# Designs tried in a protein design chat: VH-VL binders against b7j9k3. Part 38

Target 1, 255 residues: b7j9k3
Amino acid sequence: MTTEPGDRAWVLHHYPYGDTSLIVELFTRTQGRLGVLAKGARRARSALARIEAGRPLWVRWLGRGELPVLAQAEELGPFLPLNPLQNLSLFYVNELLLRLTQRRDPFPDLFQVYEETIDALCSEPGEGWYLRRFERRLLENLGWAPDLAHCAECGRSPDAASSEHWLYQAAHGVFCRAHAPDAAVAIEAAALVWLRGAMQTRSMPVWNSSLRRCLEQELLVHLGGRPLESRRLLTAYLRRTQPAMTIQKREEHSE
Below, E stands for the ipSAE of ESMFold2; O stands for the ipSAE of OpenDDE; V2 stands for 0.75 times the mean of E and O plus 0.25 times the DockQ between their complexes.

## First folded at step 16 (VH-VL; framework fv_tislelizumab)

Design q4 (at its last look DockQ between E and O 0.51; V2 from the best seeds 0.72)
Fold by ESMFold2, look of step 16:
Structure q4 (fold): chain C 255 residues (1-255), chain A 121 residues (1-121), chain B 107 residues (1-107)
Amino acid sequence: as target 1 above (255 residues)
Amino acid sequence: QVQLQESGPGLVKPSETLSLTCTVSGGSISDYYWHWIRQPPGKGLEWIGVIYYSGSTYYNPSLKSRVTISKDTSKNQVSLKLSSVTAADTAVYYCARVDEEGSYLEYFDYWGQGTTVTVSS
Amino acid sequence: DIVMTQSPDSLAVSLGERATINCKSSQYVSDYVAWYQQKPGQPPKLLINYASNRATGVPDRFSGSGYGTDFTLTISSLQAEDVAVYYCQQYWSTPYTFGQGTKLEIK
């Protein structure tokens, strides 16, 4: 019925266009990010599958211009409802892609990482290690990941068995304690080694808070000083709802 | 439960070295990393530096050439030395720690009562 | 250094009324901001971390908000014991820095 081949895609974002249509930002396996016009997508009886963020689709489009028309969209597999925290985590991952990638710039490896991240966030409550992995993998795929294997001054390597702290300076790399720069933050050597590896963890690492700060600083370099709205919302939700982040964090001891 | 008590000479002559001790009760200094923060009379707070779990240190660049922080686990004490003092170093000196173990997030939940140091000839 | 600038320097508020203290960082600090209360002759006491998270035992009349560069501490109904100097502090990057303080008084 169509002369264009189909592609696997995820909806990153959409907004209304006219009375019945959407402009949709897709992340596609073969073309990277793609903006499309989904004509009639908001009508009561649309031939297109429901266009929502976090929905895996098989898509076809027409045209080679900047805003091709979405010709076909079919759901791939069941979509389980996400709780509010999972939705905010998805919004965050999607905003990173929207802000840091260009349309029509294929990243097949990043597409795989995105799918693994969605799988992990769907099965894990709360902000988890999988967001730190996505942040690092994103930087790696875009060619912006710093060298974490060597102190930027002396070449010494972090040792995961060591309790020694390291210093992290966005845009400048990592430093052993002997070569600490003025504007930096401490991070565990084990966290740096984890970032260089497979980044697969069953539970939240104790050093996740240090990683969160360092990775946010690194991403901000590439965001041109324009912070992520999704990060603000996700963080506000976590502060409000996580028991470990509220009043019952430490209890007084009696004697 | 945990108590932090700073102590030191109170009065120090210009050009000498100020030496302060923070004695910790109700917990082990080995379980945390420790900060020094000072407050000149009627003024705001200035972070001086930190000693980490490993015994390594990091100092405010404004004071780095004159500051040494150390610890003595046998006495459960954290110490501050500030060399070549001037009247500008007159302040209340606090030791402090972070609430959460195992992370480097520097909001200070536990503070000592402070000790006043006056630098005057 | 990241400069934390508080406004106003001094604030007088009637008992039971709302007090608002602002803090602006010279650079983006995400939500890595803490607020402290310091009563005369006492050390600072942590009120808020992560810009909005009340520390253990802090009354719910204290609230923090903000993200990025602009932060606010609000006391929804001022009590007599809230007379103090209030400080914001960033822990985004070293050196960790504090605002100059805001003296809160009862009108």
Scores: ipSAE 0.685, ipTM 0.836, lowest interface PAE 1.5, mean pLDDT 85
Fold by OpenDDE, look of step 16:
Structure q4 (fold): chain C 255 residues (1-255), chain A 121 residues (1-121), chain B 107 residues (1-107)
Amino acid sequence: as target 1 above (255 residues)
Amino acid sequence: QVQLQESGPGLVKPSETLSLTCTVSGGSISDYYWHWIRQPPGKGLEWIGVIYYSGSTYYNPSLKSRVTISKDTSKNQVSLKLSSVTAADTAVYYCARVDEEGSYLEYFDYWGQGTTVTVSS
Amino acid sequence: DIVMTQSPDSLAVSLGERATINCKSSQYVSDYVAWYQQKPGQPPKLLINYASNRATGVPDRFSGSGYGTDFTLTISSLQAEDVAVYYCQQYWSTPYTFGQGTKLEIK
């Protein structure tokens, strides 16, 4: 069996396989999502016990099949304990990748965005703009992102300086006020400009509800109308842990 | 505390234009989104439309051809016009907004007392 | 339009007992659901937003639950002042829509 070159990877999820092994879903820089068989990973003294979400790994694998054998897994950074909110956010991001990407389809740009998202999740807990960024970049990388630069009817472009409100409709994109569809999410022009840009800076908190709804609706189309459990859990957590008056503000930042 | 008060004619003839005003006290209308909602007698609630702080408007598709919402910042008032009224437009009309400044959320924690409008010949 | 369907249309509950009102949306609306209480001659009063968050000043006996398409308003111990019509509302997408209302009475 030929040893594949090593790659930087993150664990998205793992499942028991037999008594002693795990199937591990990895997100790698050069291979995209990669499923591997971690033999003996469930043994008490296994060196593979380090397989966990939230930390980067250097991995090597043997074989070219659907489930190559994990040959090497080395930690590339320290373990950082995550609070429940951070864990749920990571869970959400990982579930998006698991549900919407195919194995062996590399997305180097998205991989970088993923790492940046994790970094932001750790450094700015409770913020939500980096999740919106990830969601948009995911859609873009998959070729599913609608045009946000032009009204779908007349081609007019949102002007961030106008403070005008536009209407977003999943799968169709954006509409100016004159061509408003019957069902849509209202969103400021400036928010659309942010969303279609590099998103290197945080969004305005007041945009969060609109951005969240727009992106969730878009993703839901590609999820086949089956919402993510992680999003439900994240939402439930936020509602339980925050007072009603504070939840509005948190919603603007965290989701 | 913000107060909302709807005012207008209690009676409007068919085919005429209904004009209502929401007078706001205790805060500026410039910083919020303002909605109109109506309730026919003994029936549920219907969202009519919204005017954003930018002046942009969006209306319920079922009414958009007949509805105009505007605001006068100098008077701190929001207005509703509904043209070509029929008996079906008989209702209590409410103006409403959310509590949070600049909020894009469209649940309503501030309501006027409502004004009754009857369409009759 | 997203249709909000409440059940039941009317409910009679004894004082001190639990009252439960359901609301179903015709499509996914996440947790963007509000509940209102309306008494005769008064405007609606916000009780719950985000499906489960009590508005300011709302008694603890009121609670909301649900996510996606199925939502519930619960009054754990009915009080005399709770007699009213209750409405659910989605604010997920325009046009914003309300349920048809549930009339709650004392048994």
Scores: ipSAE 0.899, ipTM 0.940, lowest interface PAE 0.6, mean pLDDT 93
ESMFold2 (binder alone), look of step 16: mean pLDDT 90; pTM 0.924

Design q5 (at its last look DockQ between E and O 0.56; V2 from the best seeds 0.68)
Fold by ESMFold2, look of step 16:
Structure q5 (fold): chain C 255 residues (1-255), chain A 121 residues (1-121), chain B 107 residues (1-107)
Amino acid sequence: as target 1 above (255 residues)
Amino acid sequence: QVQLQESGPGLVKPSETLSLTCTVSGGSISDYYWHWIRQPPGKGLEWIGVIYYSGSTYYNPSLKSRVTISKDTSKNQVSLKLSSVTAADTAVYYCARVDYEGSYLEYFDYWGQGTTVTVSS
Amino acid sequence: DIVMTQSPDSLAVSLGERATINCKSSQYVSDYVAWYQQKPGQPPKLLINWASTRESGVPDRFSGSGYGTDFTLTISSLQAEDVAVYYCQQYWSTPYTFGQGTKLEIK
């Protein structure tokens, strides 16, 4: 049962502490990221719900310090097992939060995006648009999202109906073709417009490799040049198991 | 099937402009965007630049003050001009394309046969 | 510029044995790496894209691996027709750059 002063939360990560306990990183609705000590969480008779990623919890904690004690953890719905790709996608989203947010820094809008992302990854096969949306929304909430509406040099705006390319330069923004800088990569105008909107489609956008490159480059600036282990694992899994996600070649021999 | 044939002078004098064409047969240049890549004798490959569907270009910064890439869709040709050449511009020159749609990918899945250009110095 | 450094510069391997070629980038390039084979008097031929995905028509003995900065091309059982120079190439950021090449010979 939901009680005040508890909070809705998701498990981002946990690790053993002592013989029977866990240290748990939570993402909470009202307090942002919160580290807690889950005493006795690994005992057979634990009063706490199973502490695992991908399960929404109602939590209550005691103490105002940096590592309060988890007093209550109750599931808020049935847990459905995730397949390996869904687990890797969840690991990736969680690692982004762990690496890029601070404890006790609330982001209610990002919490809503996180829940929408988890719902989408549970209901859709493969790596999808929802990861690109989460990456962009995370950058926006942290104040690191570049202005994609205007060329950084001249102020011209991308037009989604145009087939013209734009240039993306991490940490510096976007440029129209007339003001192309050194050390930049091409991206579709439609992709830039998509990143400014609702970022939802029925399938992976055809320009996903451009989106992936640009977003990964932007995130890497804030990761201090240290990439995410979860991204390496997710990418390796996708290349091994989903070759049909390879972009179809235009030039094929006709028989 | 698609065939790429680079053509132009095999010998160019220093300070002159090197001018090459890549003639495409068995397909339309409008279906792709096009790159030029060169290989000096006994050395590695150097990306020169690209011309996109719209006709706009992007060049390697090391060469961009001297390079012009253009295309003529009615002749089905892509062209390269490199001004103020020196002996360092002696190389085999390739036109190349990327055969993917809906995104910008820069691994080159089809190359011309290449043409050797020697700059006398 | 991102520098792609191959090792070794040349390699001699007996027929039927494994050949391994390494490529290191000076900066993070994710999996945006391709491998090419170039035989004398011919243009380069694409073997591997996305660090590990074989191009269609490339024999199964060719494989690629790696992520981030360290990449490997492996030929599991060398054949006579595999004598060539091999290049890695990054397409993470402009200018797109190639390794210096690795010459593979039969021992």
Scores: ipSAE 0.758, ipTM 0.867, lowest interface PAE 1.2, mean pLDDT 86
Fold by OpenDDE, look of step 16:
Structure q5 (fold): chain C 255 residues (1-255), chain A 121 residues (1-121), chain B 107 residues (1-107)
Amino acid sequence: as target 1 above (255 residues)
Amino acid sequence: QVQLQESGPGLVKPSETLSLTCTVSGGSISDYYWHWIRQPPGKGLEWIGVIYYSGSTYYNPSLKSRVTISKDTSKNQVSLKLSSVTAADTAVYYCARVDYEGSYLEYFDYWGQGTTVTVSS
Amino acid sequence: DIVMTQSPDSLAVSLGERATINCKSSQYVSDYVAWYQQKPGQPPKLLINWASTRESGVPDRFSGSGYGTDFTLTISSLQAEDVAVYYCQQYWSTPYTFGQGTKLEIK
């Protein structure tokens, strides 16, 4: 059996396989999403029993098949306990990758964004702009990001200096006021400029609601109209723990 | 406390233009999004359109060819014009506001009392 | 347009009993749903936003639930003052649309 080179990886999901093993979905720097068979991982004494989401690993695997055997898994950092919100956020990000990426399709840029997102959700709990960033970068890496620089009808470009509202329509992009479609989400020109940019800085709070809605609608198209359970759970948690107005205010300020 | 009051002619002839005004007191119109919603007698609610703080407008596609929403900051008023009216435009017309400043969420927490408009020859 | 369909169109419930009104959207709308109460001669009054959050001043007996396409307004113990027409509304996408309304009466 040929041993593949080691790679930095994060656990996205794992599920039982047989009595003693796990199938583990990894997100790796060089291989993209990678499914591995972790033999004996369910055994109490297994070194592989430490496989968990939210912790970076160095992994090695054996075999070239669809499900290579996990040969080595080393923790690259300490375990950091996450609160429920952080866990749900991580679950959401992981589910996006599981649902929208194919195995063995590497996205080095997205991998970096993923790590940055995890760092952000740990260091800035309650913020949401980094999730919007991840969502947009995921769409971009997958080649699904619509053009936000031009009206889909006339080619006019949003001006960040303008207070004019544009209309976002999932799968189609943006429209100026003159070419507003029948169904859309209103969004400020400056928000579009941010969204189509590098997003190295947080978005303005006032954009948060429109950005979240636009990206959720866009992702839903690619999810085949099947919404994410993690999104539902995250939403439910937020609504349960905070009043709508408080959530809205925070979302407007932090996401 | 913000107050919204719709006003206009109670009777409009077919093919004429319906003109309504929403007068706002207890707050500036400049910081909010303002909507018009109507309700035909004994029927449900229909969203007509919105004017944003920037002055940008967006209308229900079913009415956009006939609708104009504007605002007068000096008078603290929002206006609705609906051209080429028919009997189908008979309704109570409401102006409404979204509470949270800067929000693009359009659920309506402030309503005027409404003004009845009847289209009849 | 997103169609909001309420059920039933009319409902008669005894005082103190539970009233349940359903609203189904023609497509996914997340939790971008509001509920309104309208009494005769009055404008609609916002009861619930974000599908499940009560507005300030709304009695605890009112509750909203749902996510995605199916939403429910519940009055746990019907009071005389609750007689009204109730509307659901989506604000997920323009044009914003309302359900056809449910008339709630006392049995």
Scores: ipSAE 0.897, ipTM 0.936, lowest interface PAE 0.6, mean pLDDT 92
ESMFold2 (binder alone), look of step 16: mean pLDDT 89; pTM 0.910
ESMFold2, look of step 17: ipSAE 0.682; ipTM 0.829
ESMFold2 (binder alone), look of step 17: mean pLDDT 89; pTM 0.910
OpenDDE, look of step 17: ipSAE 0.769; ipTM 0.901

Design q6 (at its last look DockQ between E and O 0.55; V2 from the best seeds 0.00; counts 0 for: pae E 2.3 > 2)
Fold by OpenDDE, look of step 16:
Structure q6 (fold): chain C 255 residues (1-255), chain A 121 residues (1-121), chain B 107 residues (1-107)
Amino acid sequence: as target 1 above (255 residues)
Amino acid sequence: QVQLQESGPGLVKPSETLSLTCTVSGGSIDDYYWHWIRQPPGKGLEWIGVIYYSGSTYYNPSLKSRVTISKDTSKNQVSLKLSSVTAADTAVYYCARVDKEGSYLEYFDYWGQGTTVTVSS
Amino acid sequence: DIVMTQSPDSLAVSLGERATINCKSSQYVSDYVAWYQQKPGQPPKLLINWASTRESGVPDRFSGSGYGTDFTLTISSLQAEDVAVYYCQQYWSTPYTFGQGTKLEIK
């Protein structure tokens, strides 16, 4: 049996399979989302029992089918314990990949963004701009990102130097004030310029609420109108743990 | 402490233009978002429109063709004009602000006391 | 437009008892919902934002819950000063819309 080349991977989720095995959903650099059968992973003292989200792995698998057998899984870094907020954020990112990507569809750029997102999640807890970045990059990689550079009606472009507010409508893109649709999210021109750019810098906190709504609405379209449980849980956690006055600031900053 | 006070004619004739002013004290109008909301007698609340700190405006589509919101920085006032009024425009009109720094959220934590406008011949 | 539908239209509750007001949105609005209290001759007063966050100065007996399309305002122990009309509001998308209101009275 020829072993496939090794690949860097992250665990997105795992499910019990039989008495002793797991089905593991991996996000890999070269294969995209990959489902593998981890035989014996549920056994006591299994080397595979260390399969967990938030830790990079080197993996090898056997077979060319839909569910190849996991042959090797090695940890590529130390375990970093995450707090509940970080865990929920990771859960959210992982659920997006699980719900919106297909197996065996590689996204090397998105994989890098994913790793950068996890790094930011660990190094900048409570921030939200990296989630917005991930959301936008996900949409772009999937070919679903609407044009943010032009008014959908007249072709006018948002100017970062302008303080104008534009209107975002999911699935349709952006509209200048003159062509505002009946239902939209207001968003500052500079925020749109940031969102359609490389997003190498932190977004302005003042944009966060608008960015969050725009991206959530856009993702919801592609989720078939079925919101993510992880999003609900993350939101619920934030509401429980943050004071009223701080929630507004935290939301603007972290979501 | 921010204070909002609506003012305008209590009575307007049909087909005329309703003009209201919201005078703001305790803060600059250029730093915030200002909304107009109205409430017909015995009825619920209807959002009319917003003017952002940039001067950009957005109106309820149901009123868009008749509504103009503007601001005067020198007077620290926000204005509402509603043209071609009918009896259906009889309401208490409120000026409201979202007093959250850096927020685009449109829930309203500061309200004026409102001004009653009756449209009658 | 997103339609916010409150239930019931009117509610009579005994002093010290729980009052529950429901609000349903015609589409998903996440947690972008606020609740207001309005007493006669006064403007609305913000009670709850983000569906469940109590505004500063609002008594602990007031609470909000919900996510997505179904939202609830609860007064755990009704007080005499709680007699008012209550409104839900979504700020998920323009135009911003309110529920039709629920009149709360003492039984």
Scores: ipSAE 0.894, ipTM 0.933, lowest interface PAE 0.6, mean pLDDT 92
Fold by ESMFold2, look of step 16:
Structure q6 (fold): chain C 255 residues (1-255), chain A 121 residues (1-121), chain B 107 residues (1-107)
Amino acid sequence: as target 1 above (255 residues)
Amino acid sequence: QVQLQESGPGLVKPSETLSLTCTVSGGSIDDYYWHWIRQPPGKGLEWIGVIYYSGSTYYNPSLKSRVTISKDTSKNQVSLKLSSVTAADTAVYYCARVDKEGSYLEYFDYWGQGTTVTVSS
Amino acid sequence: DIVMTQSPDSLAVSLGERATINCKSSQYVSDYVAWYQQKPGQPPKLLINWASTRESGVPDRFSGSGYGTDFTLTISSLQAEDVAVYYCQQYWSTPYTFGQGTKLEIK
């Protein structure tokens, strides 16, 4: 049996197995997604750390099969509790990985973005730009991100300084106003340029709501038209609480 | 408070061009995205198209070959032209807005009073 | 094009009772649905955006729910001023489309 040195990992999901054990889906730095059996993880005095989403772990496992045994799990660093919105956002990010990636398929860039996303969740409460960044980086890592630099029809490029609208069509790319296709949605030229860069801002961008629709449509193509349960729950929470949707409600509008 | 008033001919002959104007008072047309929506007598609503604050337009594919939406900032007006009309184009025509600052999401938070157009020989 | 199908086409409800209007989209639209009220001789008035969020000034007896393809507008205690035609509308993808309308009357 090949022994594995330790690896950094995050819990995406878990569920009970037998009386004292868990089956755990991990996102690991070097192996991508990995399903493991955490024997005795629910016993008192378990040698394994608490196995729950949002906890960074140092893990070691035994076996090369489809469900290796988790041999070691040690908590890394402090973890602050998440509020309900933050937990639902984490569930969303985790469900995207569970639905769209395969086990044992490494994505080191995406792993880094995942960790940055969790850090942003802990420090920037509310709906934020970091979910749009994660969605875009996921699409890029999986080879599904469209070319945003050129109109799919004529090759014209968006200009961040322009107030011009572009059209976004999932699975087909972006179009300037002269080549607008059917079944498309408007998006700001600045948003397209932002998606090509570092995708970071100190405050919610004005165009975040336009990005949300475009990215959700793109992801849905690859989800086979089967939406995420986490998206439904996150949406229901946001609509009941109205915490950070003020841009979509024209909070800054003076009319 | 922003007010929208559509105006144009009440009666248009078949094959002619229907021309409507939405005059905005109490605010600037450059603060909003403007849509045209129509409602045939006793029927539901049909989205015609939009003009963005940049002047870019997008039209319902069912009407795309016949429709032009434009704006004139100096007159604070948004215009609709629909060519080659038939009796099927008889409807109440509305202009409506979407706040450019809040989103590019197309739920219409304010509508004009509407203007009735009848296409008849 | 995404077809929005409302049911029923008309509905009569006693004052103070609950009215329920359904809307089904032909394709997934997430929560990108709005509801409008239209009284005779008036333009439509926005009631609900994002499937469930009431517009400012809309009474709390109006509520929306749904996600994906199935949506509901509920008036929990019907008032005389609620007599109108109600429309659902999707803004998920162009062209943006409306339901055929549901006429609500007092029984």
Scores: ipSAE 0.545, ipTM 0.796, lowest interface PAE 2.3, mean pLDDT 84
ESMFold2 (binder alone), look of step 16: mean pLDDT 89; pTM 0.913

